# Designs tried in a protein design chat: VHH binders against DegV domain-containing protein DR_1903. Part 8

Target 1, 288 residues: DegV domain-containing protein DR_1903, of Deinococcus radiodurans (q9rt62)
Amino acid sequence: MIAVTTESTADILPLQLGYSGIHLLPVPLGHQGQVYSERELPPDQLVNLIRTTGEPARTLAIDDEVVARTFEAALQGSKSGRLVHVASGSRFTPHFEVAARVAGQFGVRVQVIDGGTVSYALGVQALHAAHLADQGADFGQIARALAELRERTLLTFAVESLDFLRVNGRIGNVAAFIGNWLGLRPLLAVEAGEVVSKARVRGQAAAVRTLLSATHQFQHQTGETLRLYCGHTIGGEGAAEQLQGQLQAVYRDLPAPLHPLGSGLTANVGPGVVAVLAFPRRFGLGHA

## First folded at step 23 (VHH; from T5 with Y59W)

Design FA8
Fold by ESMFold2, last read:
Structure FA8 (fold): chain B 288 residues (1-288), chain A 122 residues (1-122)
Amino acid sequence: as target 1 above (288 residues)
Amino acid sequence: QVQLVESGGGMVQPGGSLRLSCAASGFTFSDYWMSWVRRAPGKGPEWVSTINSGGDSTWYADSVKGRFTISRDNAKNTLYLQMNSLKPEDTALYYCARIDFYEYKSGFPDYWGQGTQVTVSS
């Protein structure tokens, strides 16, 4: 089958990573001139490091040599000699461009898809690609399927502050949303490969209600049974549990598992984030 | 009913070899990815290796890469793990696990066998 890679910031759970057949391209974290992998600096340690030093952490560009080694390692495990890399959205990270440049050195053997998203929305694309590849799909079939999934994916989240996005250069077209907002939590979404502002709300309960409302509206618009995930960074667990409970009250038999985000995402969005990821169930992990 | 039965464990000296087998029944074996997982005394489960449905793609934990080889025979509904150059830290109960891509509430692996014990000591 076509081998699949994605970025470590795709938030595929560490326990589940080995079962997935996905090779991760490691996205480095930088803090005060030191470089870490996400495994070396787990979210609780990352947040403590930022708090004690007063200095931000950033996700960094991936060296071409690291990308090439990752591609070569993934190719070694595949008889097809072919690889697809699913990159985080090119509109707000440099990783697609780096991967595409390095892929050129491999000719047609390595092809890169702009995932147009981040975090587990990206991870789901990679898992779906791996399933399609296992079923014999070629690059074109995979690319078309991922484009459809991307267009039918809701990713929306409530942050505590836009400062983390700003210092990482991920602010995009929500820069005008930065202003004096005492006590308000920005509610953001990924739409058409960009981070957009959706609302400002006061307090955890309002944030959860707004995420629930967005999910209901999305379900109504698609008319499909959804797969749901309640994402969170460290400090957002309570909000995610509340969201999960409220989703299950509305969607009685539909699981909405909690999904912790890794250090790369935590560096970019900060602690205390709660998110909903939704997409039609027919695109589930390996479900066509 | 899904059944996974591991065998081939035993006691070996450091540097020795074993071949584990997992006999599968109650499902279409060739439709599923399969994994080996191990549990050392006092530790949680550790992923060892995964193989895709057709057997043409394999993945290994860093701790076993180059020493262990996963394979499958879809005609015999059997999963294998060839373990070479065994070390004391490989001592564990080894489980065969089926991977479910269709259900997220059931966890990524959805069925496990009873396990086969591998003990590496002098």
Scores: ipSAE 0.502, ipTM 0.786, lowest interface PAE 2.2, mean pLDDT 87
Fold by ESMFold2, last read:
Structure FA8 (fold): chain B 288 residues (1-288), chain A 122 residues (1-122)
Amino acid sequence: as target 1 above (288 residues)
Amino acid sequence: QVQLVESGGGMVQPGGSLRLSCAASGFTFSDYWMSWVRRAPGKGPEWVSTINSGGDSTWYADSVKGRFTISRDNAKNTLYLQMNSLKPEDTALYYCARIDFYEYKSGFPDYWGQGTQVTVSS
């Protein structure tokens, strides 16, 4: 089958990597001139480092040689000799462009797909690609299926502030919403490959209620049985548990597992984030 | 209803070999990726090896690569783990796991049995 890679910031859990066969392109983290992998600087240590020093952390550019070694490793484990890389959205990070440039060294053996998203929404695309590859899908079939999945994915989240996105240069279309209204949490979504502002809400209960409302609206619009995830960065666990409980009360028998986000996402969106990820259950599911 | 029954564990001296089996029932075995996961005394779960639906792709943890071989017989609904050159650190309860890429509890597959004990000691 076609091998699959994605970025370490796709927030695929460690055990999922083992049983999915996915290789990660490591996205480096920088703090005060020191460079870390996400493994070397877990979210609790990252937040503590920022707190004790007063200095921000940033995700950094990936060296071409790191990309090439990642592709080589994934290809060596592949009986097909073929690889698909699912990159974070090109409107968010430079990583698609770097991966595409390096893929040219491998000719037709490596193809790069712009995932148009971040975090576990990206991770789900990589997992779906692995599932399709196992079923014998070629590059074109995988690309088309991932495009459909992207268009039918809800990713919306409440941050504590926009400052982390601004410091990392990932502020994009929401830069105009930087302001001084204390106690408000921006509610953001990924739409058409870009981050958009949906609301500003006061307090955890309002943030959870708004995420729940967005999920209900999405379910109504699609009319499909959904897969649901309650994402969070460190410090957002309580809000994620509240969201999970409320989702499960409405969508009886649909799990909505808590999904911790890694250090790359935490550096970019900050601690205390709560998110909902939703997409139709029919994608990548081996059973109904 | 989904049932995975591990067998073939036991005591073995360092350098020895064991072959684990996992009998699967209650689902279409050939449609699913399968894994071996182990839990050493006092530790959390550790992924050991994965095999895809057709058996043509396999993956191994670095700690077992070159010593363990995962295989499957889709006609007999059976997963295997051949363990060679066993070391004391391989001592663990070994579980057969059905893979669900999208539904999980803390990243651990929900479909596994009670496991089979492997003990490597003099």
Scores: ipSAE 0.376, ipTM 0.723, lowest interface PAE 3.2, mean pLDDT 87
Fold by ESMFold2, last read:
Structure FA8 (fold): chain B 288 residues (1-288), chain A 122 residues (1-122)
Amino acid sequence: as target 1 above (288 residues)
Amino acid sequence: QVQLVESGGGMVQPGGSLRLSCAASGFTFSDYWMSWVRRAPGKGPEWVSTINSGGDSTWYADSVKGRFTISRDNAKNTLYLQMNSLKPEDTALYYCARIDFYEYKSGFPDYWGQGTQVTVSS
């Protein structure tokens, strides 16, 4: 089968990573000229470092040699000698371009797909690619299936501040139009490969209600049974638990698991984030 | 009903070998990826190895590469783990797990067996 790689910021859980055979491309973290891996700087240490220094962290471009070594390792384990890399969205990270440039060194054996998203929405695409590869799908079939999944995926989240996204260059000029956040939590979504502003709300309860409402609207729009995940960065656990409880009260046959996000995402969106990820269950019935 | 039954565990001296088996029933075994996961005393679960549905792709944790071999016999609905050159740190309860890429609880697969104990003692 075609081997699969994605970025460490795809937030695939450690056991899922093991049982899916996916190799991760490590996205570096920078803080005051120091460079860390996500493993070296877990979310609690990252947040503590930012708080004690008063200086932001950011995700950095991936070294071409690191990309090449990751691709080589994944190819060595592949009977097909072929690899697909699912990259975070090219409209707001440089990682697709870096991966595509390095993939050129491998000729037709490596293809890079623009995932058009981030975090576990990206992770789900990588997992789906692994499932399709197991069924014998070629590069084109995988790319088309991931495009369909991407079009039917809701990723929306409440941040505490736009400052983390602004400093990482992921939000364009939205912060310039909003100003200070004094008690308001922006609600954002990933749409067409870009982060867009959806609402501003006051407090955790309103954020959870708005995420729940977005989920209901999405379910109505698709008319399909959904798979649901309650994502959170460090400090967002309570909100994610409330969201999970409210989702399960409405969608009683769906588990809506809590899904912690890693340091790369935390650097970009900040602590205290709560998110919903949703997509039709038909994509999620790929047993393996 | 989905059933996974591990066997083949036991006590062995360092450097020894064991072969674990997992008998699967209640589902179409050949449609699923399968994994071995272990839990050492006082530790959380650790992924050991994975095999895809056809058995042509395998993956191993770094701690077991070169010593353990996962395999499957789809005609017999059985998953295997050949464990060679066993070390004391391999002591654990070993579970076979049926993989659902999207469904999990606290990161664990949706179905796994009761486990079989492997003890490697000097």
Scores: ipSAE 0.556, ipTM 0.815, lowest interface PAE 2.1, mean pLDDT 88
Fold by ESMFold2, fold request of step 24:
Formats: structure tokens, C-alpha cells, sequence
Structure FA8 (fold): chain B 288 residues (1-288), chain A 122 residues (1-122)
């Protein structure tokens, strides 16, 4: 089958990574001139480091040599000699352009797909690509299927501040909402490959209610049974549990697992984030 | 009803070999990726190996690469793990797991068996 790579910031859980055979491009973290892997600086330590120093952390560009070595390793482990890389959205990060440039060194054996998203929304695209590759899909079939999944994916989240997005250059068209307001949380979404503002709400309960409402609207618009995930950064666990409980009360037979987000995502969106990821259940392994 | 039943564990000397089996029932075995996961005393679960649905792609944890071989027989609905050059560090309860990348409980696969004990001593 076609080998699959994606970025470490896709927030694929460690056991899932083993189960899926997906290879990760490590996205570096920078803080005060020091460079870390996400493994070296887990979310608890990252947040504490930012708090104690007063200095932000940033995700950094991936060196071309690191990209090339990752592609080489994935190709060596592939009986097909072919590789698809699912990159974070090109309107968010430079990683697609870097991966596409490096992929040129491998000719037709490596295809790069713009995932148009981040975090576990990107991770599910990579997992879906692995599933399709297992079924014998070629590059074109994978790209078309991921485009369909992307267009039917809800990713919306409540942050505590836009400052983390601003410092990482991920602010997009929501720059007009710069600043911390006491108790007021921006509610954002990924739409058409960009971060957009949806609302501002006061407090955790309002944030959870707004995320729940967005999920209900999405389900109504699609008319489909959904897969649901309650994502969170460090400090957002309580809100995610509240969201999970409310989703399960409405969608009684659908698991909505809690999904912790890694340090790369935390550097970009900050602690205390709660998110919902949703897409139709018909996209997935083992379900027909 | 999904059932996974591991067998073939036991006690073996360092350097020895064992072959684990996992009998699957209650689902279409050939549609699913399968994994071996182990749990050593005092440690959390550790992924060991994965095989895709057709059996043509396999993956191994670094700690077992070159010593363990995962395989499957889709006609017999059976997953295997050939374990060679066993070390005391391989002592663990070994589970076979059905993989669904999207569906999980607390980060673990939703279906695995009771496990089979492998003990590498002396």
C-alpha cells in the first residue's frame, strides 16, 4: 500500500500512530532560541515554560533535510515505493510548500496533499488516507476522497485568547478581534482552509453551549450520523468533559471521545481550549 | 459479538521462541487491521506490531524489529505473532487488538482479548 506521512501537529495519539503505520514529520518548537521536539516539551512543561519566562513558544518551519529523510524512511518501509504526505493547511502554515518542494526530489513517488486544516482534523485525513491506501487506492483516489472529507468536516473551538495565534502568525482574518477581554472567549472555526471568527462568549458554560449548538447545526445541515471528538489543550479538560456529556445526551449511540492536543497545537492556540471535531461516520475504517 | 482469543503464551528461556495466535470471530476479519499490544508489569500498554487488512504491510516497534514477525490467515480468521530471540524484557501479557483508527476508548482500541502471558525467565 501507499505509505502515509503527516505532521507531528496532527495530534494522532501515540497508539494510533503505531496502529496506522503513519510516519510523522516532526514540527519543531522554538522558545527563546532553543529548539525542541513535541516529545521533549510536553504540554504541561510548555505552558509552565511560557508562564515562568513570559515568553511565547512558536512552531517552526521544518528543515528540508528533515522532510527528505522522513520521506526516505517512509518509502523504504513501503512495499509500493509510493508515499502520500498530508500537510497542514497551506493558508495556516508554510509546511505544505516545504513538503511539496522537497517532494519534487522524489518525482512521481511522492504526492503532497494540502490538508486545509490542522490538529486532529488533519490527523483524521492521514488516517483516512492509510485506510484508502489499504484498499488499493491510488494518489488521485486518495486526493479526491480527502477533499470530500475536508468539505464535510466541522472544526470549531473556543480559545482563551487570540494572542497565541497572533504570535505564531496563524491569526488569519480574525486579527480584528485582537486583545484579551475579561472572561470573554473567542469562538473560532476552520472554514475553507482559514480560521474565522464565529462568536465571543463569556465563560466555560457558554463556550460549551455554543460548540454544542454548532454541532447540532452541522448535523442538521448534513443530515448524517456523525463521528464526534471533544478536543482540548491542557487546562481545557473540564470543558471538554462537559461538552462530551452534552453531546452524548443528544447523540446517545455515538462516542465522542476526549482527544488531548499536543504541544505544537498548544503553542498555537494556548491552554484552556475546547473544540469539537465532527464529520460523517461513513468516512472511516470498519464501517459500511 | 466481537471476540478475540489469544493463545500460545508460556514460559521460555531467554533466546527461545514462541508463536502466539489470536482467533477472531463476530466480524469480517479480512476488513480490519490487526495489532499486538503488550503490557509488562509496572508499565502501561506498549504497541508491538501491526498488520494491514490484506497482510501485505507490517509494522514493528523498534524493540521487537527483526525478532518478531506478525502475520495473518484471513481464511482462518487468525492473527499470529512469531517471537524469536526472546529477552526477559519481552515478559508481558500479550493482547491482539482489532484496529479502528477513529473509534477508541481512553486512547485504546475498543476490542482486544483477555491476553496470553509470555514469561521469559532465567
Amino acid sequence: as target 1 above (288 residues)
Amino acid sequence: QVQLVESGGGMVQPGGSLRLSCAASGFTFSDYWMSWVRRAPGKGPEWVSTINSGGDSTWYADSVKGRFTISRDNAKNTLYLQMNSLKPEDTALYYCARIDFYEYKSGFPDYWGQGTQVTVSS
Scores: ipSAE 0.544, ipTM 0.813, lowest interface PAE 2.2, mean pLDDT 88

